VHH binders against Protein HEAT-INDUCED TAS1 TARGET 1 (HTT1). Designs and how they scored, part 11

Target 1, 277 residues: Protein HEAT-INDUCED TAS1 TARGET 1 (HTT1), of Arabidopsis thaliana (Mouse-ear cress) (q8lfw5)
Amino acid sequence: MESLLECFAITDGKCHPDCLKANNEQEDYDACQSAALVAVSLISSARVIFKIDSKYTEYSPQYLVDNVGKEEVEGEMDQPSCQYTVGNLLSYLVENVWTKKEVRQREMDQQRREFTVKDCFEFAFKKGLPRNGHWAHVGCIFPVPPFACQIPRVPMKGEVIEAANVSEALKLGMQQPAAARLHLFSPEFDLVGEGIYDGPSGNETRYVGLRDVLMVEAEKIKGETVFTVQICYKKKTSFVKVSTRSMILPLNGDDESQVTEPACLLVDFCIPRFSIN
Short names: E, the ipSAE of ESMFold2; O, the ipSAE of OpenDDE; V2, 0.75 times the mean of E and O plus 0.25 times the DockQ between their complexes.

## First folded at step 4 (VHH)

Design h19 (from c06 with R99K S102E Y105S; framework vhh_vobarilizumab_d1)
Fold by ESMFold2-Fast, scan of step 4:
Structure h19 (fold): chain B 277 residues (1-277), chain A 118 residues (1-118)
Amino acid sequence: as target 1 above (277 residues)
Amino acid sequence: EVQLVESGGGLVQPGGSLRLSCAASGFTFSDYRMAWYRQAPGKGRELVAGIYTGGSTSYADSVKGRFTISRDNAKNTLYLQMNSLRPEDTAVYYCAKVKYSEGWSDYWGQGTLVTVSS
């Protein structure tokens, strides 16, 4: 029973609290926040499913937003010491007092880094993740706290497993929930309701973009495989049935150099596969 | 408590057919994904076929086109129809209950032995 409640906490149709807080202040889509939220949901699910964690544990999506892809640019001065003296702490506070202009620039630099759910899984397996309570708001605004290097990270051992097609994705979904990305078209997605989202259907169709989703179930309708996905779109979390039919997708707009081939509405299937004893 | 009881295994000649059954009890069968796994001597367990609650199916490449998984929710029973059997299909076949919320996603039955030999 408790394990069922833990799974429903992940799949009860709501975005992670950090996503909800961010979305309350900004109504714009943030690809990095979306990827981080899906990644931590799947990591938490997998760790409970495979008894690595004894109960559902919330890991920090903000830690992924703040740190994925940043190490290649980060210099020696951007890495705080894990051993602080009173002098070192005072020096850090004095040197890292930012003006509003400098804080805004740092925030813009963070927002320009793009990454996928796969990148989040690879980062977690390489460097671990702190629990949400340890990094919910630490490091989001500069200067970075002097104890940031002392934030405990839970080490994670495993690998990312990808599926190239629907048949492989069905195999992944037999063991744990899987990540995917969904091509959204307006107004078709907004009008799907309880029906099956089947992509672009008319001349007034506009491509919205890719959105990260969780694959939670699959069924066969009229001979076709249909995935049920959990998605957060326009501050609303919902479960939507999605067709897996191959189709020509009008993704390219004015790009005359791109060849269009039949594609699935769902792409980039992957799972975090943890090492188990 | 969850119980899975497999039946239908036996000795068969190459090219023959067998139908495996799994009788499930102790849970709401229709709410769970179900699967067949197998373990050959000296090898690890592998997924043979899976079926989602709504009837979508998944197969290992080695059995695709030869095996068919199906379910009867009214009878709480899972089936595996095995056609064109090969010596490499020789293994103990296990029925599994698949749902994310209960530790290992799979609960195993006792297994049923399938031997394909001349």
Scores: ipSAE 0.230, ipTM 0.671, lowest interface PAE 5.5, mean pLDDT 75

Design h20 (from c06 with S101D S102W W104S Y105E; framework vhh_vobarilizumab_d1)
Fold by ESMFold2-Fast, scan of step 4:
Structure h20 (fold): chain B 277 residues (1-277), chain A 118 residues (1-118)
Amino acid sequence: as target 1 above (277 residues)
Amino acid sequence: EVQLVESGGGLVQPGGSLRLSCAASGFTFSDYRMAWYRQAPGKGRELVAGIYTGGSTSYADSVKGRFTISRDNAKNTLYLQMNSLRPEDTAVYYCAKVRYDWGSEDYWGQGTLVTVSS
């Protein structure tokens, strides 16, 4: 099976661009790819911290991209072993690998749903995850290959723990890196450099959107809690210090009649909490 | 003490090949992602290639198909095989130990110079 996956990767050296981004690097913002990459990094870290893995183990973000939010394939959960014939494999290769039809791309796009890092954690705890090398490039092709159900998944037992506020997020972050989402405003975020990102500063501000981040460090600067986050923005991965002060965020553009409640720039704090059994 | 020591740099003509090595010590090499970065004169440091603990790899678009990163966990050594070298590959190449993810490196080697010219 590993040799078949290697053949697919070699044969399909020009796999779909989005799958290549997920497997090798993140070039442009894709919310599902971003969430999957953050989720896998945090799962790998937690598994070492809780001594479930003896060393840092890389799990497949592509498996999450391909499977989170999709309807369960009939018979998958009830199938103790999957089987395929030479004819089934050859049909798959002709229709999906060697012909590389445009219809594949459209079907992938139509079946995608938006999902969060929390969704990824819940999916991993329900279904397990394959190791990174075991699902690379397979998910770039639709329909799923007939041998995909034989790819080993590492079972994962645990739960998602969310934090409602900065103080709870700090407690989560002391034991392991945590996930969050960051509200980005331009040009303020572009101008932060080595400083502290403090959100919108004026009427020339434009809301860019939410970005998934890894919270890797916390410190107090002049009495204020500041998180250092890893973020991918404009095709670059960087570390940025973020203020935790509450503020009114102009998320609705030019509609001044719609006022939002004061909010933190960082939201949706969560971690994967593994159980020992 | 964590140490990363690069070797294998030198002068090579366009179209030539070089193999860089990085000898690691002071930590459990097999537990960490490793990366190669480069810095051309007057430019910032950029990620060239990365390798996961399990052997999966990642490459910058400018080097895909030409460079191959690999590791030997028994020897605590990281490698970068560079083929079809171009003048724009001229840079100091750095070995790095990854702390969390790409861009969060905690230890760097001293660098090895690669010059691609006629």
Scores: ipSAE 0.000, ipTM 0.163, lowest interface PAE 15.1, mean pLDDT 74

Design h21 (framework vhh_vobarilizumab_d1)
Fold by ESMFold2-Fast, scan of step 4:
Structure h21 (fold): chain B 277 residues (1-277), chain A 119 residues (1-119)
Amino acid sequence: as target 1 above (277 residues)
Amino acid sequence: EVQLVESGGGLVQPGGSLRLSCAASGFTFSDYRMAWYRQAPGKGRELVAGIYTGGSTSYADSVKGRFTISRDNAKNTLYLQMNSLRPEDTAVYYCAKVRYSSGWYFDYWGQGTLVTVSS
């Protein structure tokens, strides 16, 4: 059973060295790997909540990193020409894992794919996901291993449900944890502790960026809706209470952008809603 | 070890009222989000009403304004007050325990209590 407190722990750090760029500290943060990890946690949670899986089942976040946003090639992953052999695996490892790390890294930089948690959910519902133990733990991001078409995938039936506002997000979060993105400001976020994260306070405030979170609880505190979110930030998994109060967000620095109208610290609410038969 | 025991269902005329109760045991009731679900014949299970640990509530659009969910943490009991009942409210109503913030997720349903709204 995987703990829901183990945000981003699913990959175990057993990726090729190139995947170390997925470090969620400072400017080394990789948004796509973050999205895949959050998506798998929410899919696994939803599947056990609705008794689709008899126990908490780990699905492969690396499969999402390797495949989401990739140009669709005609034909299914279960190609008739696909062959799993020791020879094919060794050829792949020599050419792509052990020998060609610089070329692969360059290809990832030039063919950079951007995707969100929502994109991951949509992909999983269209293509299914392999269990974590069934995906090749070698090869990390790109290219996909030649035996990938023989890796068993669990079919996923359902749809992505989005919430446009806090009230709708409360409904989504009632049955299962929901995804959202959180505007992080430093040092305010680092100093929240047991309090409520209320965004920028002004004193040497710096915008860190958006981070994917799992919304796990909601409460009313002094008439205001407050969400508790699970977040992995600076290699720490923590639970933080977040204000849903509308406020003006100073999005500056390298982002060179700002919200001039009041906005919520939490945005992009969605869940994977599985079909129950 | 977790047990949820629903009660309060029965036959009622359209426009009538019923109050459902769910007695919980085997866990720290105040730490968990609680919900009422229902399942009508030939249909899937749907969320009727939910209540978070801090008292925030949510309702299905079909019951909003007619049903009220509440909890009594001292008595480890969840309630659903149902007013202005309609024939389409006929279903088996289930109490559910939901919690997913502490690293453990449990989602249990009791045996349910039947609510029939008919003349």
Scores: ipSAE 0.014, ipTM 0.421, lowest interface PAE 6.4, mean pLDDT 74

Design h22 (framework vhh_vobarilizumab_d1)
Fold by ESMFold2-Fast, scan of step 4:
Structure h22 (fold): chain B 277 residues (1-277), chain A 119 residues (1-119)
Amino acid sequence: as target 1 above (277 residues)
Amino acid sequence: EVQLVESGGGLVQPGGSLRLSCAASGFTFSDYRMAWYRQAPGKGRELVAGIYTGGSTSYADSVKGRFTISRDNAKNTLYLQMNSLRPEDTAVYYCAKVRYSSGWGEDYWGQGTLVTVSS
């Protein structure tokens, strides 16, 4: 367990304190930031595991938040064609960096589409990612600085590998940590403690939603596979053991027809598989 | 300091069985994922089976249903039970200590044990 904790526990994906506060406003959960944080943790882990990076390297989750889903709008802009003037840079710095006025008064990024961890991996393989330190000086700030397209990106070659079931998820997770999404029910999830999260158990159960997790370990308990996942829930990062038992999930209290088939609490397993040669 | 010593390889007829053992020393065995790799002449090393610290297992599609990986933390020993062996299973089998932060290197693999499935 210690090597997995070392690999991803040291990166919480915070680009800049003020910027992350502005992005999250009054919400406790931001699906895009969650997906980006999980994605960069897994990319960094995979790159050091397969010796593509000589040491654990932090890549920018804010770059993913700023750019995933915007390809149609930004698709014409290439790094070599990026142009800026001293006047444009000075105006940007005065209005957005040195005064901090735009960070303080920034509206949420209205151009950002919803996206998943898989979308983040596909974007990284297509466009590359800047190191966290290179983007942290410009990411999270609105409007984006005029020289942003000149910031170097590390090229990434590989593909997203998905698993449709628990057996395939175990195969994905053997050589590197894997992404998944977890169906959260309250109060069961809040009451798990050191136990195994088994999903809904009673009449006062409420569906909270899906949350991105990192699958970091697996064990057999009475013949059943139990995954240990790392999750950020209510702004707290923890490890939780999750049952892989198929069960009826009441995802919508108003429509029972949506929950006719048994399902796993963990879904959407995937990894970034880097090309090693 | 870290040592992994494989044993149990040998000559076997198609359809036969072998049990490989890997004796580990120089580290806290129970803290690590363990795996079996194999390498046939002219090919790269292939992951055959892996076992998580908590006992859950993973297998390559080519060996699923035929091979069983297990561990004994009290004895610091990793096992691979190989049933229904085929000529294409002929390879040197390596025991490996798995760490995400370091990946797999030659320093973390044993010397290997040869398995030959003869016609």
Scores: ipSAE 0.158, ipTM 0.619, lowest interface PAE 5.5, mean pLDDT 75

Design h23 (framework vhh_vobarilizumab_d1)
Fold by ESMFold2-Fast, scan of step 4:
Structure h23 (fold): chain B 277 residues (1-277), chain A 119 residues (1-119)
Amino acid sequence: as target 1 above (277 residues)
Amino acid sequence: EVQLVESGGGLVQPGGSLRLSCAASGFTFSDYRMAWYRQAPGKGRELVAGIYTGGSTSYADSVKGRFTISRDNAKNTLYLQMNSLRPEDTAVYYCAKVRYYDSSGYDYWGQGTLVTVSS
């Protein structure tokens, strides 16, 4: 699993690193790219674990970034514009490739909505997902072509299963890796090293935010349940052991945060549960 | 049982080169994405380089242009060519495959090979 995605325009083969930066609030973190990467990793893992795919198959996170959160009410799959035709291809090439429009990236960024790993799973189960190669070359620097709905997609049948707490999350993880989000505090997270990340420790602590993680293992350490998570943070992918101890989390600078109910560092547990014939 | 056995680590001077190898067994090697991770003293494990089933590669910014990941599916072997080594590259390097979470505790990566870059 990696923090950087590269995609190419259909006509020039150039990698465009910014095509996946839908959330520009902080330069070193893209929430939509993060969610899409976690989602495809878990979909690929589940599909090979349950023998739906005969081998590990890489699906397109770019397809999720480009399409999750778009309105389905317009019936894109049923529209004439969704069909691949010579006319549709020529119109796309004239308007976007051969005329070299300068505002493409801005228009694409403005059309994107923020989404979660759960949204990605729900989208994949409704619409299917293309293999990485089938969407990576569609041109992330160009507007999505009108025949994009005809790009080969692997149909996916299943549902999203959520867990409300650590006990339920353990049950979800029995047969497959699970998604979660992790509350990051600085400098504690940066200093965890080979130890167990156990959240904020003092007055110098600053809340960084939530980050999408893959829960890959659970174990008992000194009687405590500890999850090993894979996380991308500051463009580095690493494995971190995380405490499941309940604690008061200072999620804002106000004293009132101290009266909130104890919470877990890991939240929003879910898995893609595929149907087996 | 998945087994990953790393080799090729050692002591080198700054600016030197090393080639790491990972011999894989217990699974169909060509069907899985493979990666190299490293863990320096006092730090967590971090991704160094990854290679997809189709041969596409990804690198951490700190090693981009200096390290090259490759695979030989006929030999079930993963490689990491490390050039222009720096003291900051000192770490235990781990070969990894996609992890399956189940009740048996499936192994994710090998035992590691130590790389020390020092004069």
Scores: ipSAE 0.000, ipTM 0.165, lowest interface PAE 17.9, mean pLDDT 71

Design h24 (framework vhh_vobarilizumab_d1)
Fold by ESMFold2-Fast, scan of step 4:
Structure h24 (fold): chain B 277 residues (1-277), chain A 119 residues (1-119)
Amino acid sequence: as target 1 above (277 residues)
Amino acid sequence: EVQLVESGGGLVQPGGSLRLSCAASGFTFSDYRMAWYRQAPGKGRELVAGIYTGGSTSYADSVKGRFTISRDNAKNTLYLQMNSLRPEDTAVYYCAKVRYFDWLSEDYWGQGTLVTVSS
C-alpha cells in the first residue's frame, strides 16, 4: 500500500478526479479506493505465494475503482471506449469530449457507488485485471479514452473465501494475508502507538467508521489472539496490533439509545483463493 | 533465512544529512517491493518511502523533496538518502520486504537503525 501515500489513488503521478476534488480534510478517505488498494495487494501476494506469478506483480487498483459495479451498465454512450477505433477517433472526440456534458455527469454520479474488497475479488475473478502500468493513466481521465477496452488483462481463476469469526480468520490467514475491516474510534486509535488497539474507552470517544485493512500477522498475547494489521489512516500507512476481544461498540455515539450485542473490532474477513492446476 | 540488516543511523544536527542502507539476503531481492518505515518512541510504525520492482518510488508527504529511496538489485541493497533532517525525523528506521506473509514468521522486518536529529 505504498500508493496510499498519494491521494488514495494508486497511479504514479496522477490521481482519480474523485480524489483530486476531495476537501482538504484531515483524512482524505475514499472507501472505493481503499477497498481496491487492499484487494490488489492481496491478489498480488496470493499470486506470488502460490506461484501463479513467478514474481511479485502489481495489478491496477484504478481499474477496480473505474469498473467495479459498472458491468451491468449497457449502452455505447455510457462507455464509449469499446465502440471507437483509430479510424473514427474524431467521432469519439465530438461525441464524448466536446459535446457530452450529460454523459460526463452520469460518469461522475457512477463514481460514487459503493463496493467492498470482496466485490473487488469477485470482479477480478470474473473479468481479470490489467497490470498497474497498463491502466495507471486511463483511470485518471474523464471521459475514458476510446481504446481503454483494448487494455490487456490478466485472467484470474479462483473464488472468495470468507470467515465469520476470528477462529475461521486464523485458518484463512495461515498461508496468505487476509482482508478485514476495522472499527476505528478517535482518539483511541490515534493514541495506540506501540500498544494494542482495544477500541473505545468511554467519554469523548467518537466513531470514525470502518477502514479496510490487511491482516499480516497473528500472535498470542496473554492468552488472547492479536492481529497485526496494515492500515492507511490520515494518509499514513502503519502497522497496528488489534485486540480480538468481543466488546460492545458505541457505533452511533449515543450510550442510552441502543443496546448492542458484543462484537469484534475486526469484521468482514476474506481472502482470494486462487485455483491450482 | 530471510534477513534485512539496516545501517547508517546516528546523531545529526537539524539540516544535516544521513544515508541509510539495508542489506537483504535469503530471498530474490529484485522480485519484491521494498520500503522504509520508521517508529518514534510511543508511536506506531509509519511508511516513509517505497520502491517498486521497476524502480518507481512513493513518499510520505512529510519527507517528499527531502528523502530519496533507491535500490541496487545486483547488490541486494536498499538505500534511503535523507537530506534537510528535522527533529521530528527522529525515529528507528526499518527496512521491509513488502506484501509477503507468514503467520509464524517475523523475518519481514530488519532490527532497525536509530536516527536522532538534535543539537
Scores: ipSAE 0.000, ipTM 0.283, lowest interface PAE 11.2, mean pLDDT 72

Design h25 (framework vhh_vobarilizumab_d1; at its last look DockQ between E and O 0.04; V2 from the best seeds 0.00; counts 0 for: pae O 5.4 > 2, grease 24.23 > 24.2, placed apart)
Fold by OpenDDE, look of step 5:
Structure h25 (fold): chain B 277 residues (1-277), chain A 119 residues (1-119)
Amino acid sequence: as target 1 above (277 residues)
Amino acid sequence: EVQLVESGGGLVQPGGSLRLSCAASGFTFSDYRMAWYRQAPGKGRELVAGIYTGGSTSYADSVKGRFTISRDNAKNTLYLQMNSLRPEDTAVYYCAKVRYSYGLGEDYWGQGTLVTVSS
């Protein structure tokens, strides 16, 4: 099986220069941004695979970042602030667009809730997704507009399918790409190049954390299943071959992150399964 | 505008070698997976080899060990080294910019270059 997913493109939306600057200064996308990027890519791909769409559509990851994990407020659609009017738009622009970057960034950081690719899928199935051009770029530091509930969205009918292990993920991946989370170790991940990433290699290794990835291909190399994943790390998108047999050993140290003892490098598999009928 | 221009095709005897090139322009070459496809007379187009942005490669079973796909990002060029050519390798070979997974996402194709393997 030979396959590959596309890199997520930059949004065509126009944002305030300070917002763009802030995003550009960010060294890496956070966990939520990464999850959202993976989610929209998989959703778009899956829709094409299932012939729901004739072509790949760029959906807004920032929409997910802005909305996933938030409690639904009853009656929001009935609120005057939710009305899409020129007045509301102007008000929003006056109140938010020309606000200082530092203040907005702080506010956004305080309000951010963590979520996963699975959460993104579930949200998308429930609420739909807007096109990327209909929302702010990834990394936008401005709050969502009050009329955000009225933006055009593509309805999506489907369910999240989870895999318990690599074998099951492989089976699921035969028909469509899958999401996973990858344990990153430095410097091994940075040095893997065209080789196979096989996790920690010694005392000098440092655990970086989990990163959401797209599983885009599986192959057997020397009798072992190796997944090719698409990853966005430090805002660089790349494809990396990952060993599925790599056992992760606990690292010594006082850092709680070093206590993680996953069995495999790839974990938390899920796919968006759309109805074809 | 995205352009892919293949070259290097020709007539070769069985067991011979050819090197195909694909000159890419109009997009950030390094950001995309590239692939070679081929279409034999009367047959459908099939994937021959792919190369990921990270440099990893994949091959059809029929060409494994004989063909090598490579890329030069500095030159925006994709290559296919074909060794030990067989008559069944006769086809028009196409360079592709790959966007989607599972063979669904070829954004652009070149015009192709004909490879004929015959004694």
Scores: ipSAE 0.019, ipTM 0.380, lowest interface PAE 5.4, mean pLDDT 82
Fold by ESMFold2-Fast, scan of step 4:
Order: sequence, then C-alpha cells, then structure tokens
Structure h25 (fold): chain B 277 residues (1-277), chain A 119 residues (1-119)
Amino acid sequence: as target 1 above (277 residues)
Amino acid sequence: EVQLVESGGGLVQPGGSLRLSCAASGFTFSDYRMAWYRQAPGKGRELVAGIYTGGSTSYADSVKGRFTISRDNAKNTLYLQMNSLRPEDTAVYYCAKVRYSYGLGEDYWGQGTLVTVSS
C-alpha cells in the first residue's frame, strides 16, 4: 500500500508549484496552474476512491494548462463572424443590466482566471487526460509537438457536479474531496493557525483574492457548519478550518464597489463525478 | 474484520416512524464518515444520508426534513431516525462505512434491513 493512498488530495504532500517558487514566504500565484493542480489531484483521488484506477495515478496538470481554454479560442476562430440586429443588441444590453453585480464582482478580483477547476473537469471528461509522464510542455513557452494529437489519453467518463450552498456542498464532499474557492484576507488568514478562519476582522485587512482549495472534512461548531480545507499557500500545504457564516466581504477596500450583501468565504464547490458500471 | 449490523426495520403505515441502528466493529468508528443507503425494488442503490467524522450531516433531497442521521462514537453505533414515512421510502436500508477521510480504505456495507411502508 503506498503512502499516497493514505494522503489527502495533493500529490505526494507537495505544495502548489507557485508556492514553491515563492521566496521568503511571498506567494507567486498562477491561477491556471492552481486550477490544473487542484483538478488533477481531485481526479486522481476520485478515480482511486471509486476503484476506477487500481492505485493512485498521476495525471498531467500541464496538459490542462496547455489545452484548457484554447479549445474555446479555436472554436471562436472557426466560427463565422456574427452580425447583430438592433433588436438583438438592445436585448443583450438589457440583460447585462441584471448581470451588473456579477460584472462588478469580477472587477473586484485581483486576478482573473483563464480557466477554473470546473473548466478542467469538463475538459477531462470531454478529452481524457494523459498520465503525467506523457505530457511535459509548458504553455506558450513551447509549441505543441506535431504528434501531440497521438499522445495517449486515459478516457474519463462522468460529469461535473456543483453546489451553490453549504447543504449541497456537504453532499458533494461526503464520498470524495471537493474543490472550492476561498476569499483570502491578510493578515487574518496568516494568523489563523489551529483556529477558525472567519474572514476580515479589522482596519489593516487586505483582500488577497480567491484561492483554490480542497474541502476534506466538515463539523458543526455552535450550530454553524465549519469546513476543513486543504490549501497550498506561501510554500506550505496546510489544513484550515473555515467558517460558513454569511458576512459582508470588503473585497476592494474603501471603494464604493464594496459588496453590501452577505456572502460565504467559500464559493464554487464542485466535484468530478465519475460514471461507474 | 469490518462488520456492520443493521436493525430496526419493519412494516409501518404511511406517516409512521422508524429508527434504524447500525452496530459497527472491526475498525476505528470515529475516524470514518458513515452513511445510510437504500435500494428500492427495481432501482439502484442510492445514498440517503451521510455523517462526517465531525458530525456535519447530508441528506438526499427526497428525505430532507423527514430523516435524521446521528452517531454515537462511544457505542460505535450509527442511527437513522425516519419520520413521516411514505410508500416511496420502501426499500432495504444499508449501513455503510465511507472509504474516504484521513485514509483511503475499502467501502463496507451491512446486509441491510427491510423497511416497508404500506397501508
């Protein structure tokens, strides 16, 4: 039995590559690398948990970095140019009024993602994934080899299941670890230690951004659900307890664009749910 | 050797209640998530309720508000309190040790206990 079969969903206990690049406890964060690493960790974990793979199998996060999102760009390039009637344009503008809050929330993020963990899962279920040893290219640094289409890929059959609230997230995490994103505030997150991270608390609070995490356990404390998440941050992998209490999040300091409605620190829960005969 | 022994099933009229128990042995009960599955005639086995090691619970939409899962780590026992039972709840109910938590082990199911809801 390998030690990896007794570990949580980060391969070999290693930190995210960006955490390992950081010097003097500073984070060098790459959203694409983060999403890809979380996705392959969860795919590998789910496949061994549900006995699809006989042992923990490492799939290529680099394949996701090199290929996710680019399929959409290729589709757009192959599509004929769209022409809008005045009526269609007005309908689009009216709909955008109702999505203004979502657009504004996106603008509050310090870093926009090229793709998410959900995108990675959908890509894997559509295209399959090669084993880690079969794909080692580094995005735009190296061109895709001319025989890339012949690289052996393991077929993946399943679908992505999302949760919009804590109750649904508890169902996702019951049989396998789940992906989520965490609103990270400094210094509160750096100081949480063995306590419960409950977000911003004071005048020197800075919003760091969203970070991919793995939800691995849950408990009730004083009537509130508290998730234990695994996170790779500032050169270390750690487990942190996170409050699910709704709260006002100051996502961009003293700006008028501050969110005024209560929100959860953890968002965007999802799992890769594999089809089993 | 892992053993899960269910009890508490029986015949009950619609609107009635039953409490299922599962006695666990052969593993450290407190280290594992536990769950109740059911299998109705002509259907596959479905997850009904689950409980995390820390006590948080999850339920299938069809049973939310009616069923309550709980655990007693001192007694190595899992419970399912079933209220407002419906004919659609008729199934064999299985206690299960969930393989995921702080280690990847084998799933185990008990032999099941029959619950029949009919007039």
Scores: ipSAE 0.480, ipTM 0.780, lowest interface PAE 2.4, mean pLDDT 74
Fold by ESMFold2, look of step 5:
Structure h25 (fold): chain B 277 residues (1-277), chain A 119 residues (1-119)
Amino acid sequence: as target 1 above (277 residues)
Amino acid sequence: EVQLVESGGGLVQPGGSLRLSCAASGFTFSDYRMAWYRQAPGKGRELVAGIYTGGSTSYADSVKGRFTISRDNAKNTLYLQMNSLRPEDTAVYYCAKVRYSYGLGEDYWGQGTLVTVSS
């Protein structure tokens, strides 16, 4: 298995140029890819912070994209093409890495699943995660290798801890970053710049949806908590300050659905809590 | 080098109050979140209270409403006001520097100050 891992490490964790180009041209928001990226970021951070990993270790978001929600096929490890051998490795590399292929869209669509950051944490605690160099870049169009079931995974033990409100989120995020989801409104979010994102501002506002974020810092401004979140939006990663003020959010846009209970722009707070045992 | 020096501990009867201080040096105090931890005899250290760089605070459930964390960035000092003390609050209290960045973090602990709540 070390020789197989060296071949992917020699690829340096970067996809074939055609795969990288296709991924960069992707225009759709992909909730599963977003959730996987946030989840591995939090797992890597927590494991270093709590000294479970001796140094920062990157885990594979692509493994999550490929496997969360996927049912096991009995006997798969026993197939000849699934065995870790020099021949199977070379066949995979020739067919998929060193030879151009145009199968990207169909295979990516077949592997797409709807899952959340919480689902990723639960999966990781149940199955473990391979290191990033062992499982290719997120969105790579290379087919999953037949011998992928034999790629080593780092076992992980822990639980998902959720917070119901800002006060509880502050407790969870004191020692590690936390995941959350942010209600996005256009054009307000696009125009926030270095200010505080305060959600909808009236005329011509449009609800974009929820986006996964990393809560990385908090401050108190005029008695109110403001979170700094890391978000990837329109293929750009940035840090944005977000108001935690309770407000009525126009999420569905029709006039008779305007009334909802007050809500925060940030919801669904969670962290991975690893067991030391 | 980072130095954290706790003070203000002592013996107090149940229901009493103490104010802990932590003098910090060797780093830009305002750039880091700070925390108080405690370690009771025979137990591991636990987070008691934390304060973010921008002043937001958090508390363990066991101390919420009784303890107040604060910081004075001009004096490079962290405080913990402890009211309505209980015997279970008996512990060595540690001031901690928390560097909290994506994937990069290091804690530093002071030597601690003993708080005893008894008799």
Scores: ipSAE 0.282, ipTM 0.694, lowest interface PAE 4.3, mean pLDDT 77
ESMFold2 (binder alone), look of step 5: mean pLDDT 83; pTM 0.838

